# Designs tried in a protein design chat: miniprotein binders against a7ua95r516to809. Part 113

Target 1, 294 residues: a7ua95r516to809
Amino acid sequence: ASLSLLSISDLVPDLQFIFFWMSNAIEILYFIQQKSPAYMQTIELMDDKAGSKESLLSATISANEEAMTILEEVIMYTFQQCVYYITKTLYVVLPGLLDCNPFGTEPSSEQCRRAAGVCVCAVCVMPEAVRRVVSVFQTTSDLLQQYQVHSEIQSQMFAYLFFFTNVSLFNQLIDKGPARGWFQRSRVLQIQASVKILLDWAKGAGHNHLAQKFFAKFCSTVTILASPPQQLSQMSWKALCAEHPSLKPVQLHRILTQYQLMAELGPLPIWQPSSEDEAYIYRTVDLLESFENH
Below, E stands for the ipSAE of ESMFold2; O stands for the ipSAE of OpenDDE; V2 stands for 0.75 times the mean of E and O plus 0.25 times the DockQ between their complexes.

## First folded at step 8 (miniprotein)

Design df5 (at its last look DockQ between E and O 0.70; V2 from the best seeds 0.00; counts 0 for: SAP 70.393 > 70)
Fold by ESMFold2, look of step 8:
Structure df5 (fold): chain B 294 residues (1-294), chain A 95 residues (1-95)
Amino acid sequence: as target 1 above (294 residues)
Amino acid sequence: SLRKRAEELERKAQELKEKVEELRREAEEKGAPEEVEELLKYAEELAQAAKFLARLAETALERGDPRLARLLLRAAKILLRLAELLIKEAERLLE
């Protein structure tokens, strides 16, 4: 039943249960790690008239170790469930970023400034496609904070969500871009603006480092596609590889091929792969990214 | 079934918690050593944690997640067994 949901708000009741399970498993794990040793010290100091002290202490150590292992599995399992449900909603909303026009909306900050001389609204209006994606990230952040989930786990969750977003957007662009006209310069500039809004959200939420790391492939793709033709045509293959290390040779080759077509730079290939890379530019198995990369 | 196991573990955890409460009252009346009180406190906290884990497992079953329920019940069983051992030791020391 959760797999049929299309919006993050429909999943909140289910996610609340999963976060509840996860946070309580963490709390019991904390009890075992931090409080049980004091009780074991009491057992250790007991006068052992009946000869049961060493057996009891051994049983206590064994039980605590096994329980901690199981609780760690509970935490990992519930984390994976959260990610699974959240990415299902994210997968549905992400393609809209490639089709939206963020420039068609009047600047909300300009209207707010005129009304009071500064921005007085709490939230400026976003294009609907961007808002849907931001809503997933913001709702996730709110739930993590509501249940006081450990900061390291929060970082791991957003690392995966940003990774997933990067893979989804990159694959959609590469796979559907020619048919959908997404490689046209005006469209690329619109995509670039939409991605900037996402990056700004991540920065404001304290996740700038994670976003910079995990959006690298998609951002490199958009940066190349947005480059002026006179600038890009003068760069060598080696220079482009050095500037965009996140792109595999087959990926860079495909991006440059589409760029040349849309910029009308003639039929002869401008960028010649190095001898080292020549073997890899037609490896279509490496073109699209896997959602299972670690 | 897992639902039957969860209900049984929660019931047993509650029984042990009540038994610990009775033994703590007995230990206080008899003026038992501090060590007996500490064993009983530990057993009480373990039984409470086991009860809570069993209740979480029931909610996981109601939400259709038997894998999570099995993990929670396994942890509950371990903590409950330890609580039983602590109770037995406390009983020996009270006699």
Scores: ipSAE 0.724, ipTM 0.932, lowest interface PAE 0.5, mean pLDDT 85
Fold by OpenDDE base, look of step 8:
Structure df5 (fold): chain B 294 residues (1-294), chain A 95 residues (1-95)
Amino acid sequence: as target 1 above (294 residues)
Amino acid sequence: SLRKRAEELERKAQELKEKVEELRREAEEKGAPEEVEELLKYAEELAQAAKFLARLAETALERGDPRLARLLLRAAKILLRLAELLIKEAERLLE
């Protein structure tokens, strides 16, 4: 119940502190990393009058390593906390993306009010469901920039968020899609358009490569489902595998099976898995993506 | 308490900064080599960083994250130890 009401805006105050801690920890770590070699060299070059230079150097090295290790732990901890909070908000808003009609055929009073508003930015003209998702990413981007978080950490953050989004959307589409009618071509086209808006945002935000990489599986699924029956029925299993390498055989098989049912196509021999893939199409454990091991 | 530890570390950081200033004056009086000044400068910066980490820990405590506070305080303590090592070396070089 409480999660359904959670917006990214509600988390901003908490996230600000986390980003603050993370950014400062990174800065201090960087400081140590930059200064430590010079100091070690300075100590090494000093006259060993008392024969204690080596012990001092060893102690200094050890202390530096320990400090950096702890700071890295701080950074990782704060990073994980950010991801935790942000993904919670994504979890809430992502299902709406699959149900979104971006073509504006249904008058949304909220969309109309914002469209009539003074702001004509790309985000404001987005369908509400898409805007909610984009808002999470935009807020994340804004916070990262506000606290001047190192670019590598920013990239890692978006990589994970895109990964999470892809897994979530893919799993929902595969699992619930048939029952919810998301495999219908008209609905698929809506989903495709919605995702395109998200991808366009990511491109504009400088994350095009990451978005293309981490959304590949979901995009492939949507692309297949959006294909006209006449076109898709001419594509062999091998051709589809080659065109959509992000999909596991079991996933592709599932998609094609559901497509066949939806399009009322009889069994298509051309879609039969190869002998090599035949054993894999029954691995239902691999059907859904895992959030683990990223 | 973690707060008390933070305050203690801040105090220690300040003490080390004062010690650095004392040694810097001594180094100037003795015409000590530039290496001594470099050591002292880094020690001061480490002490300042430690002080800042302790302050961050306090904010973490205020926000209800004692785990983070402990990590930050641990880091601060190590930086102070490192500063002390550098100060001791500077002192040795000034003898």
Scores: ipSAE 0.765, ipTM 0.920, lowest interface PAE 0.6, mean pLDDT 91
ESMFold2 (binder alone), look of step 8: mean pLDDT 90; pTM 0.898

Design df6 (at its last look DockQ between E and O 0.87; V2 from the best seeds 0.74)
Fold by ESMFold2, look of step 8:
Structure df6 (fold): chain B 294 residues (1-294), chain A 95 residues (1-95)
Amino acid sequence: as target 1 above (294 residues)
Amino acid sequence: SLRKRAEELERKAQELKEKVEELRREAEEKGAPEEVEELLEYAEEMAQAAKFLARLAEVALERGDPRLARLLLRAAKILLKLAELLIKEAERLLE
């Protein structure tokens, strides 16, 4: 079925309001946390002969704690709304990474247009599918900075977005890969190149550590699939598990099965699971990842 | 309605800020202890925060998010009650 492609730019007005609420709730929370101790000291030093000091101290502590709790809920609620809007866009655009050819020519960027006097910039063109994903990440980064969202919240946002991206790409590859031909070596190399562009964006944006952590499962999958047969056939099951700890036994087994099928290899003794893993290679409940943390 | 509550909380917050300014002038006239000015400053800050929270809730209602508005108004109400208590204590100390 033909579906309209969702654009992050269409969601910017809604995201701007959500970041507005989030940023302001954070500032008020911070204000209460930073100012309250000084005022409590003033109340503590007051003359208690009127008998109101203890009541005022108790009321002040209670009010501050209740207000901060509610503001934390506001921050969590608005964070979840941002994630909801952004991941809806990611869910639509991410599968295109698996179908695109990053080595092909796409419409020129502004940099390529400026160099067009000699017409040599085709090699720097980013595929439209990759541009759509980068645009989501870049727009999110720009909004977070525009509204001066606390750096810890910015890191949590990108940690979740990278986690979501990893799960979405991995699940699509495993689930649809056989029917779509995504396990063919030429396709895997194209996918690897497309993901490299995302990793380079994350590094340039100051999120390299988050990307390295949260893309690990998908990157391990692509690394295995991209390996030449003469290299991969020399690696035992145990060596592959050690090199790719992010992959569960059922996932590694499935990846090797697809590799074997596409490379037209017969069973390899060196890829037999260890006795410890033998019980787990058929746990289909563990094959696909959840979009929820676990 | 939530919109009526938000408008009432914002109006109340503004009234408390005006009350603080009145008491600040009285405290200066009477040469009141520094503790009175610090209570008034705290009350003013709480009333201002509550006013801003009520404004944020109005924006949330305009955007069709009554759940967010209810959270913001709950916080605003708590800070207004604190501001009122601080003002009453400042008044007591000025007598």
Scores: ipSAE 0.739, ipTM 0.925, lowest interface PAE 0.7, mean pLDDT 85
Fold by OpenDDE base, look of step 8:
Structure df6 (fold): chain B 294 residues (1-294), chain A 95 residues (1-95)
Amino acid sequence: as target 1 above (294 residues)
Amino acid sequence: SLRKRAEELERKAQELKEKVEELRREAEEKGAPEEVEELLEYAEEMAQAAKFLARLAEVALERGDPRLARLLLRAAKILLKLAELLIKEAERLLE
């Protein structure tokens, strides 16, 4: 009940502290990593008058390594906390993306209305459902920049968020799509347009490669479903596998089966799995994507 | 308590910074080599970092995250140990 009302804006105060801790931990870690070798060298070059230099050096190295290890744990912990909160918000808003009709005229965001009337910025012209998703990513980006988080950590954050988004959308589409009518061509085209808006945002934000990589499975699914029957019926199983390598055989088989039902197509021998893939199309455990092991 | 530990670490960090300043003056008076100053500078930086981590831990406690606070305090403690090692070496070089 409480999760449905949670917006990313409500989490910003908590996220700010997490990003603050993370950023400062990274800064300290970086400082140690950069300065420690020079100081160790200084110690190494000093006169060993008392024969204690080696023990001191060893102790100093050990202390530095331990400190860096703990700081890495802090960074990892805070990173996980950020992901936890942000993904909770995504979980709430992502279903709306599948139900969105981006071809409808929706009014501009309330924030832009107050400033100058009709704002034509990319975010303001987005459908509300898409805007909500983009807002989560934009807020994340803004916070990362605000706290000057290292670029590698930023990339890892977006990689995971895109991964999570892809898994969530894919699983929902595969599992609920037939029942929700999302496999209907008109609805698929709406989904495709909505995802394109998201991808365009990601491109504009400098995350094009990550978005293309991590949304590949969902995009492939949507692309297949958006294909006209006349075109798709001419494509063999092998051709589809080659064109959509992100899809497992069981996933492709499910998509084609549901497409066939939706389009009222008879059995298509051309879509029959190869002998090599035949055993895999029955692995229902592999049908849905896992959120684990990323 | 974690708060008491944080305060203790902050105090210790300040003590070490004061010790660095004392040793820096002594080094200047004795015309000590640049290596001593480098050690003292690093010690000061570690002490300062430790102090900051302890403050971050206090914020974590205020925000209800004792796990994070413990990690930060642990890091602070290690940095103070490092500072102490560096100070000890500086003292040895000044004898």
Scores: ipSAE 0.650, ipTM 0.879, lowest interface PAE 0.7, mean pLDDT 91
ESMFold2 (binder alone), look of step 8: mean pLDDT 90; pTM 0.887

Design df7 (at its last look DockQ between E and O 0.87; V2 from the best seeds 0.77)
Fold by OpenDDE base, look of step 8:
Structure df7 (fold): chain B 294 residues (1-294), chain A 95 residues (1-95)
Amino acid sequence: as target 1 above (294 residues)
Amino acid sequence: SLRKRAEELERKAQELKEKVEELRREAEEKGAPEEVEELLEYAEEMAEAAKFLARLAEIALERGDPRLARLLLRAARILLDLAELLIREAERLLE
């Protein structure tokens, strides 16, 4: 109940502090990394009048290494906290993306109010369900920029968020899709259009490569399902595997099986898995994606 | 308490900065080599960084994150210890 009401806006105050800590920890770490070699060199070049130079150098090296290690832990910890909070909000809004009809003629009252406003930005004209998802990413981007977080950390953040989004959407589509009618061509086309809006946003935000990489599995699934029966029925298992390398054999098999049922197609020998893949299509443990190993 | 530790570290950082300034004046009076000034500068920077980390820790405590505070305070202590070592070496070179 409480999670359903959680918006990214509600988390912004907490996230701001986390990003603040993260950014400052990175800055201090960078400072140590940049300055410590010069000072160590100074110590190395000092006259050893008191015989303490070696001990001082050793202590300096040790202290810097330990401090940097702790700061890295701070950065990792704060990064994980950000991801934790942001993914919670994504968890809430992502299901709406699958149910979204971007072709709907009647704008929501909120869309109407925004459309009546001066703002005609791409986000304001988005379907509400898509806008909610984009808002999470946009807010994240804005915070990262506001606190001038290092570009590598920004990339890692979006990589993980896109990964999480892909896993979530893919798993929901595979697991619940048949029951919810998401495998129907008309619904698939809606999903495809919604995802395209998200991808276009990611492109505009400078994350095109990451989006293409991490959404590949979901996009492949949607692409297959959106394909006309006449076209898809002409594609062999091998051709589909080659065109959609992000899909495991068990995943592709499931998608095609459900497509066949939905399209009322008889058994298609051309979709029969290769002898090499035959053993893998029954590995149901590999059907859904894991949130682990990222 | 973690808060008390943070305050102590801030105080210590300030004391070390004051000590650096004292030694810098002494070094100027004695015409000490450039290496002494470099050590003192390094010590000052470490003390300042430590002070800032301690402040960050206080904010973490206020926000209810003692784990983060402990990490920040640990880093601050290490940097202060380093500053003290550098200061002691500078003092030795001024003798």
Scores: ipSAE 0.700, ipTM 0.902, lowest interface PAE 0.6, mean pLDDT 91
Fold by ESMFold2, look of step 8:
Structure df7 (fold): chain B 294 residues (1-294), chain A 95 residues (1-95)
Amino acid sequence: as target 1 above (294 residues)
Amino acid sequence: SLRKRAEELERKAQELKEKVEELRREAEEKGAPEEVEELLEYAEEMAEAAKFLARLAEIALERGDPRLARLLLRAARILLDLAELLIREAERLLE
């Protein structure tokens, strides 16, 4: 099973087996949890003439608890495998969101090209880079539904995928943005439009709350960069912190100073961090986000 | 080997399910108390779950994931041992 991991569709056969194991482990776990209390009540009410009731009850409790613990380990293991494969594809396709132009020339696609020799429909205009990311999310959603994975686990899966997407995009924007020209207003507006398409997908798929929560840091960054530089230069540090609570002091300060330099508002920082925050704006270890959950 | 353990657990689970059916007939014949049927029903459900876990482990071995297979077989063994214990208690109550 050595495959190129550039496309989610190439991973579907492997993911189907992993979702199969995960879904069945979840079902057996809940079966034990739901059925065992009634049976143990029967054992508790048994006539204890032979004196074996306490031993039977103790052994039954131990067996159920040990089996459920192992099934939880199976669920965690298979969840981690799914996340590993899916995020490998996301890692490859996410950088394209920062470079694509959702307002640009009409893309050639097999479906639009087959329909006519000229541009025939506007609904085919989703940028290729955005389509690749949406395809990963949609394929994941379809597989979770196909295998009837418990809704709590489905939510945890998308919580992690949105978290991963946010970390990947935020880190690339912060780390590579100046060298790639991504702080330019025209590029920020293109990025903003592309992210809106992802947010619209998440809302339509029933994951709006998770997307709002886990994209907050990246969205705050894009909102700052989409703001007129003259407007930002007139805002205080405390006002900017209050408007963007998802950004750490070092992150907010870095975004503002890099944007200031791009806008030619002078080389010195305009924004004065509070005395409490001043020690934190120099903690470069806190600049980039970790791909691990907190 | 893991593959042989999975096959053994699946066979034992089927044997225990057949034993439950035998004891149900005996309990019906003797007019046994409700508690015997409850123990037999519990044992049957645990044996069925163990059998299914063993089948999942076989598939994991065919796909080259022995770590997953070991976890599934450990759970299957525990549930099968519980089923055996419940069957022994049901047998005791029928005597």
Scores: ipSAE 0.770, ipTM 0.940, lowest interface PAE 0.6, mean pLDDT 83
ESMFold2 (binder alone), look of step 8: mean pLDDT 90; pTM 0.896

Design df8 (at its last look DockQ between E and O 0.71; V2 from the best seeds 0.00; counts 0 for: SAP 71.815 > 70)
Fold by OpenDDE base, look of step 8:
Structure df8 (fold): chain B 294 residues (1-294), chain A 95 residues (1-95)
Amino acid sequence: as target 1 above (294 residues)
Amino acid sequence: SLRKRAEELERKAQELKEKVEELRREAEEKGAPEEVEELLKYAEEQAQAAKFLARLAEIALERGDPRLARLLLRAAKILLRLAELLIKMAERLLE
């Protein structure tokens, strides 16, 4: 019950502190890393008074390494906390993306309505369901920029968020799609359009490569499902595997099977898995994506 | 308590900063090489960073994250140790 009401805006105050800690820890870490060589050299150049130089150097190196290790741990901890909160919000809003009809004339957000139609920003013209998802990413981006978080950490953050989003959407589509009617061509086209809006946002935000990489599986699935029966029925299993390398054989097989049912196509020998893949199409454990090992 | 530890670290950081200032004066009087000033500057910066980490720890405590506070305090303690080591090196160069 409480999760359904959770918006990214509600988490901003808490996230701000986490980003604050993370950013400062990073800054201190870099400070240590940048300055340590200079004073280490100074120690090395000192006269060896009764063997004390070596012990002092060793102690300094050890202390420096320990400091960096702990700071890295702080950074990792705060990073994980950010991801935890942000992904919770994504978990709530992502299902709406699959149900979204972007072709509908749904009125602009309440905020844009209040602006008497003056706001023509890309976010304001988005369908509400898409806007909610984009808002999570935009808020994350804004916070990262506000606290001047290092670019590498920003990239890692978005990589994980896109990964999480892809896994979530893919798993939902595969698991619930048939029952929800998401495999119907008209619905698939809506999903495709919605995802395109999200990808366009990511491109505009400078995360095009990451988005393309981490959404590949979901996009491939949607692309297959959006294909006209006449076109898809002419593609062999091997051709589909080659065109959609992000899909495991079991996943592709599942998608094609459901497509066949939806399109009322008889068995298509051309879609029969190769002898090499035949053993893998029954590995149902690999059907859904895991959130682990990222 | 973690709060008491934070306060102690802040106090220690201040003590080290004062020691740096003392040694800086001595270095000036003796016409010590630039290396001494560099070491002292680094020591001061480490002490300042430690003090800041201790403050961050206090904020973490206020926000209900004692785990984060402990990590920050550990880092602060080590930075103070680094500052002390740098100070010792400076002292040796002044002898």
Scores: ipSAE 0.644, ipTM 0.872, lowest interface PAE 0.7, mean pLDDT 90
Fold by ESMFold2, look of step 8:
Structure df8 (fold): chain B 294 residues (1-294), chain A 95 residues (1-95)
Amino acid sequence: as target 1 above (294 residues)
Amino acid sequence: SLRKRAEELERKAQELKEKVEELRREAEEKGAPEEVEELLKYAEEQAQAAKFLARLAEIALERGDPRLARLLLRAAKILLRLAELLIKMAERLLE
């Protein structure tokens, strides 16, 4: 019992139907794509001696193309529906990553130990907040495999899920971090450890390249914030931009400002933005990310 | 209304499959070119896929997603039209 929050487990029955519809539309589209070109070419070369009208052949080719188009619409709709429901669940569970302590999560699950007599799963080792996020990713992966969804569609789905995770965590850290104490050294190290668990899951699941591309902004932010002052103070603005290309000038500037406050550092000359970036470090409209970006 | 359309498309799909079988028998009796059997085979496959999509649309309606149901029925309708055109082409080649 007790908290009435949306979980991925509650959505699995609905997601199963949506994946079922999507996978069947993909199979039918694939069949048409594989058979249609050769078959239509043969039809175009057929002898018209007995009165196969050119309009009938043209209508057949047009209907075939229209069938592929509408099946692509079905696939797009069902894909977007899956992503919508999955990200609704992620939205609920992601904030907990910023508040959890992956170091010394005690007491562990006494209910898991007592009911089973021994704790034998990796999930019982993870902090609850991290486990809830991993569960969403793992359940999504399991459903994609269960319904034999094409690997390109699987990649697109995880690309979007990592993008969503990135935007959600980055925006909350930047927007709420000062008030919540999330820039404190000990908290940043806890966040870094939680992010590592997620990245380890992504690597084990074969999605490391997608996470590196689409989760990069939040990961770069945490990496900078976790850096010792001796190391970070030796890195110029240009070097930081080169190492963290996912960060916009206003975002990097904000992160360095929070770091200076936490470490009690004054402005550093080597952190002065380049002349082309100088105009952009105060563009607060560019500070937070949009969920509409890819 | 969408449920009635799904039922009509399923019935039409079955009728087209029966028409294909009738034409297949005629083609065998007349010794028609292999291209006729290929057209009839493709038509039967499209009719069967359309029937399946119409059944999926009924499930979408039962689960309260009429937008998905409309998309599935549009797909089923186009596949049946394709099947009809293939059948007409096969009929012309049999003459």
Scores: ipSAE 0.676, ipTM 0.900, lowest interface PAE 1.0, mean pLDDT 83
ESMFold2 (binder alone), look of step 8: mean pLDDT 89; pTM 0.885

